# Ledger of designs, part 13: miniprotein binders against p81326

Target 1, 226 residues: p81326
Amino acid sequence: MLHFGGFIMEINHISKILEKEREEYIRNKVEEYLKQGFSKDDAVNKANQSWRTYIGHRIQDVIYNLLKKFLKDSGLKVTTDKALNNRNLPEELDKVKRLIAINYGEYLFLPDADVIVYKVENNDIKIIAIISVKNSFRERRFETTYWKLKLKESPVTSHIKVFLATPDKDNEISYKCPNGKPKKMRIILEYELDGIYFLKEDFEETEKAKHFGKIVEDIIEISKKL

## First folded at step 9 (miniprotein)

Design w4
Fold by ESMFold2, fold request of step 13:
Structure w4 (fold): chain B 226 residues (1-226), chain A 81 residues (1-81)
Amino acid sequence: as target 1 above (226 residues)
Amino acid sequence: SDEEKLRELVKLIEWLAIMYGAEVEVEIENGKIRITIEVPDEEEAKFIAKIIKDLAEELGADIEIRIEVDGKRVEIEVKLE
C-alpha cells in the first residue's frame, strides 16, 4: 500500500490532473454541442464557457474530498454548504447549520462557507473552520471578509476560522505589491481572514498566505486548541 | 527512468482517486501493478479511465497500460517489464 508524501508535491499533481480533466471535459462538450447542431466555432466557445462555470464547482469538490481524506484520522469531520441546504438534515448537520448561521433579526443566513470543518466531542459539535473557494475575484471581491467580520460579532461564532482557497490563475491576489504598488485585494483579504491557501506554486508566501498543502496541519493544530 | 515514470503514474492515479473521493487498491506482483478504483457513477468511471490514459501517454509512450471499465469500477494494469 502506497502513502502520500509532502503536500507541495500534491499541489503539482492536482494541477496536472485538473489540466487533463479540462481537456477531456472540453472535448466531450464540443461533441455534445456539435450533435445539437451548433457550428464548430460555436461549439468550442460554448464548451469553454461551460468549463468556466464548471471548474468553480469542481475545485470545491476537490477541496472537500482532500480535506475529508486527510482530516479523517484526526477525528475531524467535513461538510459543505450544499449538504447543509438539504431539507431533511440529519441531526448532526442541522446542528452544524445552526452553529454557523448569522442572525439578521427575523432572518438567518449561512455565510459563504463552501466547506465546513467541525468536530464532535461528547455529542457536542464545535465548528473549527469554514473555507471559501474562489476561482475569480472580478465579482464578490470581499464577500469572504464580510462573513468573517459577521462571525466575529457573536461569541458563539467568533472562534470560527475563515479561510480562502484559490488557484488564483490570473494573479489577482498572488502578490502584495506587484510592480512596487500595493494590491488592495490581497492586502485586505490577508489582513481580515485567518488564512489564504493557494492551489498553485507561484505566489508570495507569508504567515497567512500559504500553499494549500499546509491547510491540513493548520486545521489540526487549531482543533487541538478548541 | 522507467521505475520513476511508473511511480509518478501511480501517484497521479492515487491523487485522482482522492480528488473524486474514491478508494484505491494497489497490488504489485511479478512485474505488474494492478490498481482498482470504485466511483459512484459509471459515467465518472469512464471519464476517469480517459484521464488515466492521457496521463500515462504524457509520461511515456513505452508505458504498457491496460484500462478496463466495469460499471463503476476502473481496473488498471501496468506492466513493469
Scores: ipSAE 0.733, ipTM 0.896, lowest interface PAE 0.8, mean pLDDT 86
Fold by ESMFold2, fold request of step 13:
Structure w4 (fold): chain B 226 residues (1-226), chain A 81 residues (1-81)
Amino acid sequence: as target 1 above (226 residues)
Amino acid sequence: SDEEKLRELVKLIEWLAIMYGAEVEVEIENGKIRITIEVPDEEEAKFIAKIIKDLAEELGADIEIRIEVDGKRVEIEVKLE
């Protein structure tokens, strides 16, 4: 299991690895676009655009793999919203899907839940937490809070913890008052969500804003009370 | 120290494997460390091998490392000198 000191160092390792992945990814994409006949400037611009799309999915995969590995021995299971959109769902995952769906009258929709943690007790499923992964806050900056509020409206889903996980490399939500001025996004996200977990060292820690290394312990503790 | 750099490299390789959902085997023999990572895809193995090479180079030239890709397997040998 992850420890405080060990996981903090491991977050630095993850960040270092991701930067090397970016460098190699960009290099490969630039070569690919040059072979397709693009100018150097266009190839670089297209490679950077490709990376911005790729890194969002890559971080989701990393978080999924970490949680799956480190929650396994605690009897907790992990899935993704991508897996839940599969046409051929096993019965267990179909139950998970039904347990997080939100009713909009004639329609049912899944919240944006990149990673879902649940447990199985006596052949019943209990959703423990949903982790939303955001690499940037350029668009849809408050959608995670919207889903938390919707889940809280129903007694079936009100117990589900909603976490945000982010590297926040551009420091969009890393501090509450970065220039002596309140940062609206950070303050609202922290207020409404059950936790924000940073995949970096440099951010303002609070009761809800923590290093990502604490998420496994927090989820296990929550699962024992639920 | 060289031992600290080696420990750091091994930790980076272990984290890299976790990030890809891969298992890693580490064997320590007569002043050498052998690390094996198996992934589902040969292109992924080649990509990971380049990442490991770059990580080792950043840590220092006194790390003697050999990296081989054989299909889906990445084999890393590190000498302690």
Scores: ipSAE 0.709, ipTM 0.890, lowest interface PAE 0.9, mean pLDDT 86
Fold by ESMFold2, last read:
Structure w4 (fold): chain B 226 residues (1-226), chain A 81 residues (1-81)
Amino acid sequence: as target 1 above (226 residues)
Amino acid sequence: SDEEKLRELVKLIEWLAIMYGAEVEVEIENGKIRITIEVPDEEEAKFIAKIIKDLAEELGADIEIRIEVDGKRVEIEVKLE
């Protein structure tokens, strides 16, 4: 019996569940590595590394399931870049794929988008937003901004909103000016992207940097303008 | 209060089901709450059952809960006191 607004105000439930999933995942992986003959310290290190890879895919799946559930009643549909990379696509998804593809001369490539929101009106498809999910900014720090800039280059794709969703547990982009000094990564991401949505409570909120729970309302509002 | 803890547990279970793309059925009968979640994989059902058990224990020892896994189905019963 979750209502439209309930998701926005209950983000800590998702975080609590993910923490319990982490604890069980780590426990199972440590046991597995110990059986393989690793020392306790090595097993723990390997389990933690395994979790860092796993959690990225897990959060993408969670975001997909949440958006699919809570956008359905507003006539908005959700897919993933993984679904679009399948060899045989339904006609609708093939159109979605073509509508986000970027032209590099004789080649067409999909942006590295994790979740795509679109609508179907009068048998036409309109791409509303792309959500990129990042757990860490150790690598590929500005990939999402690159794709936003590429989408802006064509009038066909320039309307597509590009959002970043992140738990940012290491506080790499949570604050604009920690200790009074500008944080380059946060400043550039916020400037170039249409929004940053944090899957945690402790971050500097701005017009573009918000709790993840606000993303459904924002997407619905944007869709009404298109 | 015990009612607040039970409401919180039910919310967590409903969010867990959403996070797995599963539908949840909640029934309230004779002073108990029965929740059913069906997932595509028996191993996921077992994993989810462990998560629900951990969540209930963290909320309080006064929550009487029974969790059963039957194939791909997780059935949860919560009793009031």
Scores: ipSAE 0.731, ipTM 0.896, lowest interface PAE 0.8, mean pLDDT 86
Fold by OpenDDE base, last read:
Structure w4 (fold): chain B 226 residues (1-226), chain A 81 residues (1-81)
Amino acid sequence: as target 1 above (226 residues)
Amino acid sequence: SDEEKLRELVKLIEWLAIMYGAEVEVEIENGKIRITIEVPDEEEAKFIAKIIKDLAEELGADIEIRIEVDGKRVEIEVKLE
């Protein structure tokens, strides 16, 4: 457990809070759908479907807020791809946007970057890491890997670390070879990415697959080498 | 102990604030702990207030809790009974 600013990154507290958020969210949505004239069963089903969409965005926001809080004292800055999706950016964010762009010949495109960590030194911006947040692996399983490989192709972006953060509630990538059967997705993601960080306790830990509580330390260490 | 439960509640509230990107102020006076959270919008403030109430109830301690929502500000006062 890493102590940052007097706080220990305690995934158990985060999980407990998210469970209470779920309970409250479901109650509110069920009430809303009942008022709309749905049956109790339909209201519950619709609320659960709504929660599945909501929790994906919520976890991304939580991770952003955690990184922003715990990296602040190190002088590191955090932004998101959403914040970069503006025509009129401040100069700093415009530079960040340009420094993560991938060349496709006559076009430049941005990678999917839920969270971007960077530093400012002597008025120069250095991109440290991109964190992709995935709540489930049902769709776009290797999208983060694609972006990592594309970033590696340019000397401008090859130094950028790409991390995956996930609660992996369905144990899709928590273990490499459960019951002696290789999990293709875990093996490929761990091989191609710079790290996988789990917002859970029950997973197979490796050099690259770590508890989310270690991400702050790892980012700080990387930042010192850049 | 009830004191340990109170400390746990305060810790949970602090984590909750961090998760919402909110600033937290904690003041301790005369055995009362006052926590102030400022969130981006009033809807979140009301939501957080409900979560805090549920967390306090789950701990099952003799904790007196007062929660007030004023716009984007959540004020929590906790003490042992």
Scores: ipSAE 0.782, ipTM 0.919, lowest interface PAE 0.5, mean pLDDT 91
Fold by ESMFold2, last read:
Structure w4 (fold): chain B 226 residues (1-226), chain A 81 residues (1-81)
Amino acid sequence: as target 1 above (226 residues)
Amino acid sequence: SDEEKLRELVKLIEWLAIMYGAEVEVEIENGKIRITIEVPDEEEAKFIAKIIKDLAEELGADIEIRIEVDGKRVEIEVKLE
């Protein structure tokens, strides 16, 4: 197990910090909108809408920073699909991009992956995992599953683990059978993906559905088998 | 206890730094804990400083903390009791 600065990853600290960030973000945005001449009610509504867009990007950044920090001593490197879409790619990242591309006949496309973990051994690049970060499941509910299935179709990408990371604040996938009835979204996501990692404490743990604090350990273990 | 609150605050500050991809330095000198965080952006430094103040206030008013922002550096000083 890997530790930074002698502490263990604790999701409650991340969640508490994000809540404080939300409070400060909302205060700043309300002030900004009031100065623009909006009523108090409109300013609050606009600030909350702004936060909903911001938090999605923020959680992606948090996960990227955590993985980059905690995986570096294990020889694992981390990048993003945003970085891979730059026009002037370094040779290493160009190879990463080519190794995760999906073939659609005469076209090649990158899967929608927020964070990509890979390793470099003897100038060879091995893609370990792709992490999709979802704050909400209102839209594109099964996008991550589609990419897993496409990656599984090719022998050159079939080894790549596809994980979902989510706070799932609205409990859309936290339990398999809430009220005794199967939750289709949770069941299909867990069946098809290699893992679901929750950025909260209250969820149904399974072999594939885990506390986010386990993701670093899992990635390191997988990398040793490749 | 105050010692437990202090440990929790330092832990939160360390996690906050990680979440921003920031380097953190912790020194214990002359009965004080000094924490330095370097972030990529001055606006982030100011935002982080406000988050740290909010966290300290929630943990208790008996935690004496001084927070200073200098460009992209956040300096946090907590008195040992």
Scores: ipSAE 0.726, ipTM 0.891, lowest interface PAE 0.8, mean pLDDT 86
Fold by OpenDDE base, fold request of step 13:
Structure w4 (fold): chain B 226 residues (1-226), chain A 81 residues (1-81)
Amino acid sequence: as target 1 above (226 residues)
Amino acid sequence: SDEEKLRELVKLIEWLAIMYGAEVEVEIENGKIRITIEVPDEEEAKFIAKIIKDLAEELGADIEIRIEVDGKRVEIEVKLE
């Protein structure tokens, strides 16, 4: 349990709150669709589909807000890929954007970077970590590993740590070899990435696969070595 | 105990505020706890107020709760009955 300023990061509270958010969100969406003239069954189905899209973005926002809060006292800064999509960026964010760019010859492209952690020292920016947030692994399962490998190819970006954060509600990557059967996705993600952080208690812990509560300490430690 | 439930409710409200990136102020006076949350969006303020109400009801404690929403600001007052 990480104690920051007297706050213990308790994933149980986060999970409980997200469940209440789901209940309230579904209720509101069902009411909205009923007012639009849908049947009760159609309204419920549409609300559930809407929630599946919403929760993916919500978890990303939650993780961003948690990291922003708990890294603030360490002097570390947090931004997102969305913040970098603007044509007119402040000088600091423009530098961040340039420091994570991947070279494709005639073009520079950004990796998928849901959350970016960096430090500013004497007007110099150092990128510390990129966190990819995944609620499910149904689509684009190895996209994060692709970006990690691409970042390693350049001395400009090779030092950047790439982490995956997930609740993994369906146990897609929580265990390496459940019932003696290897989970390809877990094994590859853990091998290629710098770490996997779980927003749950029931998972196979390793040196690279940890509880999400450890991510703040790990990032702070990495930042001291740069 | 009812006191433990009240402490749990306050903790949940604090976590909720962090999850929304909200600024939070907590004041304790004579057994009354006043919590003020400021969020970027008015719709979020209304949504948070509903969640807090539901959390309080689930705990089933004899907690007197008052929630007021003013634009982007949520004001919560809680005490034991």
Scores: ipSAE 0.781, ipTM 0.918, lowest interface PAE 0.5, mean pLDDT 91

Design w4
Fold by ESMFold2, last read:
Structure w4 (fold): chain B 226 residues (1-226), chain A 81 residues (1-81)
Amino acid sequence: as target 1 above (226 residues)
Amino acid sequence: SDEEKLRELVKLIEWLAIMYGAEVEVEIENGKIRITIEVPDEEEAKFIAKIIKDLAEELGADIEIRIEVDGKRVEIEVKLE
């Protein structure tokens, strides 16, 4: 079960499947690069580089599909920033886009959000949460906190919860004080964001830093207050 | 042991389908389990079929498994024997 005691098992299943996807992806890419005339060593290196770019997008897709599946019976809807950037948006999504936009005087921009959760009540749309998905923290470390702070500035967006979801395989934010030293990135992200959800077992759990399996339950509880 | 491997394989297939946003139909008939996954893209169907084959082989399931791709549909048939 995703949002019950079985979720830790389900993360292991997801990880197993992603490893098989990696193996097949790399095999296909190596074949493609060999046909382009690259040496075997070059083809393997290029395939691995291609996977590193692809896996970030793949994890976003997995999280979107999980949330869409497990939130639908609670009357909650899920969309993505990619979907909101399409031209000719349906009326419902156009309203979602307008409700999360940040005003910069003469300019209007969407915050960086990978997944958006909302509900529809009596033809009114209420934005519940924005989930940022990060596979690595080598770049754009505090971008999510910037957008949370901007959303807090307006009464129309200040209620929106901002979550971070990450496998954090390199333990960049998994612990507050590794080796007894405060990890700035973990401390600030946890302080400023409404929650951090880890797609792995080994991390320092707190009231805001949780296993990803708790995200569905948390979103449902928040939606009841809005 | 083979029943445990079958249960694990079915669970992995169900998670794989969720990860692709696909619906799963499961039918149990005459000692067989039939699983159908339908995706919006034929390339995804072929890719998923390869993943399921690899998962089954890794589990060492000696159960009769047939995997077929028909356009956007992946059909998996497992004989319980």
Scores: ipSAE 0.713, ipTM 0.884, lowest interface PAE 0.8, mean pLDDT 85
Fold by OpenDDE base, last read:
Structure w4 (fold): chain B 226 residues (1-226), chain A 81 residues (1-81)
Amino acid sequence: as target 1 above (226 residues)
Amino acid sequence: SDEEKLRELVKLIEWLAIMYGAEVEVEIENGKIRITIEVPDEEEAKFIAKIIKDLAEELGADIEIRIEVDGKRVEIEVKLE
């Protein structure tokens, strides 16, 4: 367990908080839908659907905030693709944006980069890692893998680590061969990406598949080699 | 122990603040712990206040808790009964 500033990153506390957040969110939404004239059953169903959309963005924000907090003392900086989606960027962020761009001949496009970790040394920016946050793997299963492969094709971006962070609530990628059956998605993601970090305890740990609490340490170690 | 539960509650509140990207101030005076959280908007402040209340209730300790929301600021005071 990494001790940063006296805090041990305890996924259990995060999970507990998110559960209470869910309960409160659902309660509020059910009340809202009841006031709109929906039945109790319909209100509950609509609230649960709303939560599924909300939690995806919420987990991304949580991961961003955690990384921003725990990487700060190491002098590492954190941003997001959303922050880069602006016409008027500060010079530093404009440089970050350019350093993650992928060449498609006449066009440059950005990879999906929910979180971007970088350092500034002697006015030079070095991109360390991109973290993709996935709550569900029902759609866009290998999108992160595509971006990793594209980044690897250029000497400008080939050093950038690409990580996946997920709670994997439905155990879509938590195990490689549950019941003797290979999970294609887990195997491919683990093979192609630099790491998978789970916001849960119940998963098959490997060299590349780790508890989310290890991501800070791993990023710091990578940053020292760049 | 009730003291352990109080410490756990404080820890949960600190984690909650980190998760929201909020700054946290903690002051301890005469067995009373005052925690202040600043968030981006009042709606979020009210939401966080409810979460904290629910967390405190779940711990089932003899903890006196006072939560006040002033705009974007959440002030929590906790002590053992």
Scores: ipSAE 0.783, ipTM 0.919, lowest interface PAE 0.5, mean pLDDT 91

## First folded at step 10 (miniprotein)

Design Bf3
Fold by ESMFold2, look of step 10:
Order: sequence, then structure tokens, then C-alpha cells
Structure Bf3 (fold): chain B 226 residues (1-226), chain A 83 residues (1-83)
Amino acid sequence: as target 1 above (226 residues)
Amino acid sequence: SDLEKRAEQLIEFAEYLIRLAEELLEEGRPKFAIEWLKLAVRFLQLALELARKNNLDELAERIEKLIERAKELIERAEKIKES
């Protein structure tokens, strides 16, 4: 499965499909909002907000389902932070939630992770990795590194791998030194995180910055060592 | 076998993509649905090549039927788009 060339190539089409629909989606939403009486500036802002919500949910759902299908035969289970925020959790998911929670005195918070990979052995749960899915880095560029650092502070969570998955359509972190100068965001994210997985072809590949299709075998390999 | 597991994983993900496309068709978005269906066919073609290379005839026949159904859904979506 690792470095299955066709698999990697076809996965990169996910972001291409989403990008093909962006212009049409936004154009249609702007037209819709203009018909509702919004000014052009307001319609554009609302259309972009609508797109960000739509694309965020779509990417997360695709990645969740991909990981679920490709990891299940290796004894690995996949859940989401949204599933863990439900009030009536099955016992298994309640244990997952407790194993990733971060203590802030009288408060406990989940790290902002879109997808959580874990395994169950003899009714015991071991958290393998969390994957943060970012469509863009406009607003919350270093949130994932904050959560990695917090997880490292406790021996209970320090083993958990923290990955970032992104199409990075705007090339915000695709290259380390795009004009001969270090790109701060790429350098810091790659240094602090356990891996960055790109849902596109055009980026600077390193030991930690890889095609998204490689994430499956990386997670499986990590799970064997735990 | 490991080869059957790999093919089944590709099939299951393709089936997810088909369901995603069917949802988009119900939402009146055939242009977008078609792109996801084409991707599903590509994953099914990967599974088919794996099955054929390893002489898994029953699996290959199942995959061929899934590809045919996905292509029929593409044709339906093209008609909806043209309307």
C-alpha cells in the first residue's frame, strides 16, 4: 500500500476536484446572495464563508472515510473530534476522549483534531495519531503545533503522533525556501509536527512532508511499535 | 489474502465516493457529482488491475459490475446537468 503509485496519484485528485468546483460554487452563491438584496461586497463575503464551511466538511469527511477504509484491516479504528463531543458516548469512545484530553486546572479540553486513530487491545485503548485537516492557513496557522506541544507535556499523551493534512492550494507551506529565504510557517510546522501530508502533487517533499497517500502505511508502521 | 484485502479497501473507498456523488445528485449538483464518480471509477480500475494481475476472477467480475454501475450513474448525471 505504501508508495502504491496509482493510489497516491488518485488521492491527489481529491483536492483537484474540490478546486474545480470552487469558482462555480462561489459564483453561484454570490448570485444567490445578490438576489436576496445583499451588496456585492457582502454577497462575496457570505459566499466565501459558505465555501469555507462546505469545503472544510467535505475534506474532513473524505479523509475520515479514506483512513477508516484503509486502516481497518490493520486493527486500527478511526473517530473524529465531533463524534467525541457527543453527550452520550459509547464506553470505547469515552475512553478515547479521556486519553487525549488536556488538563487546564478545573477544565479539560480536547485538542482540535479532526481525525483520531486508535487501537483496542484487550479492552485497552492506545491512541496512535491525531490528524488536523487544514484547507488554508489564513487564521489558525500554528494551532496544530500548540496541541502537539501540549500533548508532549504528559507521559500519558507524549507518544501520540500529530499530523497535518492539507491541500495547501495557495502554497502557504508547500516549500521550505520559496525565494531562497526560509518560509517560517513551513519550517516551524515541519519542525514541531510529526508529519505534514499534502493532498496535492506540487510541494517540497521531505522526511516529514509527504504525499497524503503515504499516511496509511506510516500510521500502520507506528502502530506496530506501540 | 493480502491482495484481496487491498482490492476490497479500494472498492470500499470507491463505494463511499459513489455514495457521496449520489448525495450531490440529490442536491441538484450533477457537475460536482460527476467528478467524484470519475474518481470512484479510477479507484475501481486500480482494484480491477490488482484482481486481474492475481487471477481473482470472481473479484474482477464484481469490480467490472461496479464500474458499469458507476458509469451508468455518470450518464444519468450528465443528463441531469444538460437539463
Scores: ipSAE 0.793, ipTM 0.920, lowest interface PAE 0.8, mean pLDDT 88
Fold by ESMFold2, look of step 11:
Structure Bf3 (fold): chain B 226 residues (1-226), chain A 83 residues (1-83)
Amino acid sequence: as target 1 above (226 residues)
Amino acid sequence: SDLEKRAEQLIEFAEYLIRLAEELLEEGRPKFAIEWLKLAVRFLQLALELARKNNLDELAERIEKLIERAKELIERAEKIKES
């Protein structure tokens, strides 16, 4: 319904905008930290860490708002892990939280789910999908796969689709066999996850690895089967 | 109609992008604001194409006004950036 070339093309500009912000952001933060008395090396390190937090939050916020707007008319609702960590939750969100929580004996923890898509049917909540937003695969490379495997352990959560959304600027998972050599990270992520959605133009498209703009119709189609 | 719902979705996302850009302008970051405003215009142009191809004249006029407002914000942000 929403899959057309123009929509996909314009969505890919999100990551381009974020890349253009990087140099200015880091320069301004280095200046700020130097004024605070940090050494140049410390200021640069702190600025780069600040950038990683900033860009991660910005990508997540844009994805959240995109999905919220484009899924609303299909009866689908969207929330975030940040919203679910609020101590004063509305009843609906409290139910969402309970439906994805993992039991660890005395403790009950949420999976690291950046964006959650659900629907309400007959006063019951059905979790459709969890989207993990990753800007870099330098650390915690398979975190999303871990949460997929944990969700599969219970028949109550095994239906939940787990997607990865990424600009993958450095081409860490963009191709299965770059230069004829299997890329372990791409192959495992694609095998274990329900989909990988790229916020860029150039990557190896497969049934599970797609342009981010296709995620809206995919979620709608999944919701019709649940 | 489904066509009107699709155009409204594009408009609503563009309005979010405009609000994001306005926040960046308030933070003194016009360079970033300009880029997000340009993206908002692109989504509004998609909505406009949809409205025109389906003869939704009132919707098309509304979208044209939104595009003009976004372009005025870009011009204002460019002046702030250069000052």
Scores: ipSAE 0.793, ipTM 0.920, lowest interface PAE 0.7, mean pLDDT 88
Fold by OpenDDE base, look of step 12:
Structure Bf3 (fold): chain B 226 residues (1-226), chain A 83 residues (1-83)
Amino acid sequence: as target 1 above (226 residues)
Amino acid sequence: SDLEKRAEQLIEFAEYLIRLAEELLEEGRPKFAIEWLKLAVRFLQLALELARKNNLDELAERIEKLIERAKELIERAEKIKES
């Protein structure tokens, strides 16, 4: 129990460290864009957009590596949608790619899958979970929900759990009814997704809304049932 | 044991954070490298507690060496930051 508490606390620091980078990053990018001939206002706007992209990739990478290390001993493998965006995939990853693809008639498209957890048993691949990692919900608020619903439509993918991992820095989905007012986004995401995992302490815990520290155990338990 | 496995997982994640910090140092960002190194040390300390509680002396020694390495990198990064 004590070790779990410590682990939870350290996970919370991940987001805090990333946010500390913002000021320096923005400053450097503003200077860069000013040198390119942009106005001050344009430079600031472009720098902020660049930051959103940068921080998103950074947190995804950290979470990917965390899950990769902590799921390894359970015989579970971890990959990313980025790793699947290759013309020359190893057989294993090519199978993973096909097993998460969504049918749109003439076309197959992949869901947004920042992290993909799968197992290999007897040369067969079973997709266990997709984790979407979001630093903020300013854009594409229900994108993860869309992919969950699409995955449910096929017997090939209907078993795949879809989780959202977020520090929710702006408290957009941390509480269901703050000040007696329902937070539509929290309620819908919690209803449609298999779980929401927070990289912070200040949130309303429910059966589906948990601290990120619990995601490893939850995934392992799911993997045993598949 | 499950606890030994957890300790190894913590070590491997800490090693990733150390590598991340080293990349940041190469990019000329010592301030942020230090933050990630401090986090790595904290994960290693959790691993060390697990190792010690389970009388895993060899593992404990390995973890202590990694902590020392991380601290040395912090010191190096601090010097770079001041320069």
Scores: ipSAE 0.823, ipTM 0.930, lowest interface PAE 0.6, mean pLDDT 92
Fold by OpenDDE base, look of step 10:
Structure Bf3 (fold): chain B 226 residues (1-226), chain A 83 residues (1-83)
Amino acid sequence: as target 1 above (226 residues)
Amino acid sequence: SDLEKRAEQLIEFAEYLIRLAEELLEEGRPKFAIEWLKLAVRFLQLALELARKNNLDELAERIEKLIERAKELIERAEKIKES
């Protein structure tokens, strides 16, 4: 119990470190864009866009590596959509790619899958979960929900759990009904997804909305049922 | 044991964070390297607690060495930051 508490606390520090990086990153990028001849407003906007991309990748990489290490002993493997975009895939990853593909008639497309958790048993691959990692929800609020619904439409992919992991620094989905007003995004995401995992303490906990520290155990439990 | 496995997981994640910090140092970002190194030390401390509680002396010693290594990297990073 005490060790779990400590683990949770350290996970929260991940987001804090990343936020500390923001101020310096933005400042440096603003200066860079000003030197390129952009206006102050344009420089700030471009810097913020650059930061969103940068921090998104950083959080994804950290979460990927965290899950990779903490799921390893359970015989579970993890990969990313980026790894699946390679032309020359190992057989295992090629199978993973095919098993998460969504049918659009003439075309197959992959869902957004920042982290993919799967197991290999007797050369058969079973996809367990897809984790979407989002630092902010400004541009792609319900994209993860769309992919969850699409995965549900096929018997090949309907079993795949879809989770959202976020620090939710802007408190967009941390609470369902702050001040008695329903937060549409939180309610919909929680309803449609299999779980939301927060890399922070200040959120409304429910059966589906949990601290990120619980995701490893939840994934392991799901894997045992497949 | 489950506790030993957990300790190893914490160690491996801490090692990843150390590598991340080293990359940041190469990028000329010592300030943030230091923050990740401090986090690595905290994860290693959690592992150390698990090792000690389970009387895993060899594992505890390995973790302590990793903590020392991380602290040395912090010191190096601080010097770079000041230069």
Scores: ipSAE 0.823, ipTM 0.930, lowest interface PAE 0.6, mean pLDDT 92

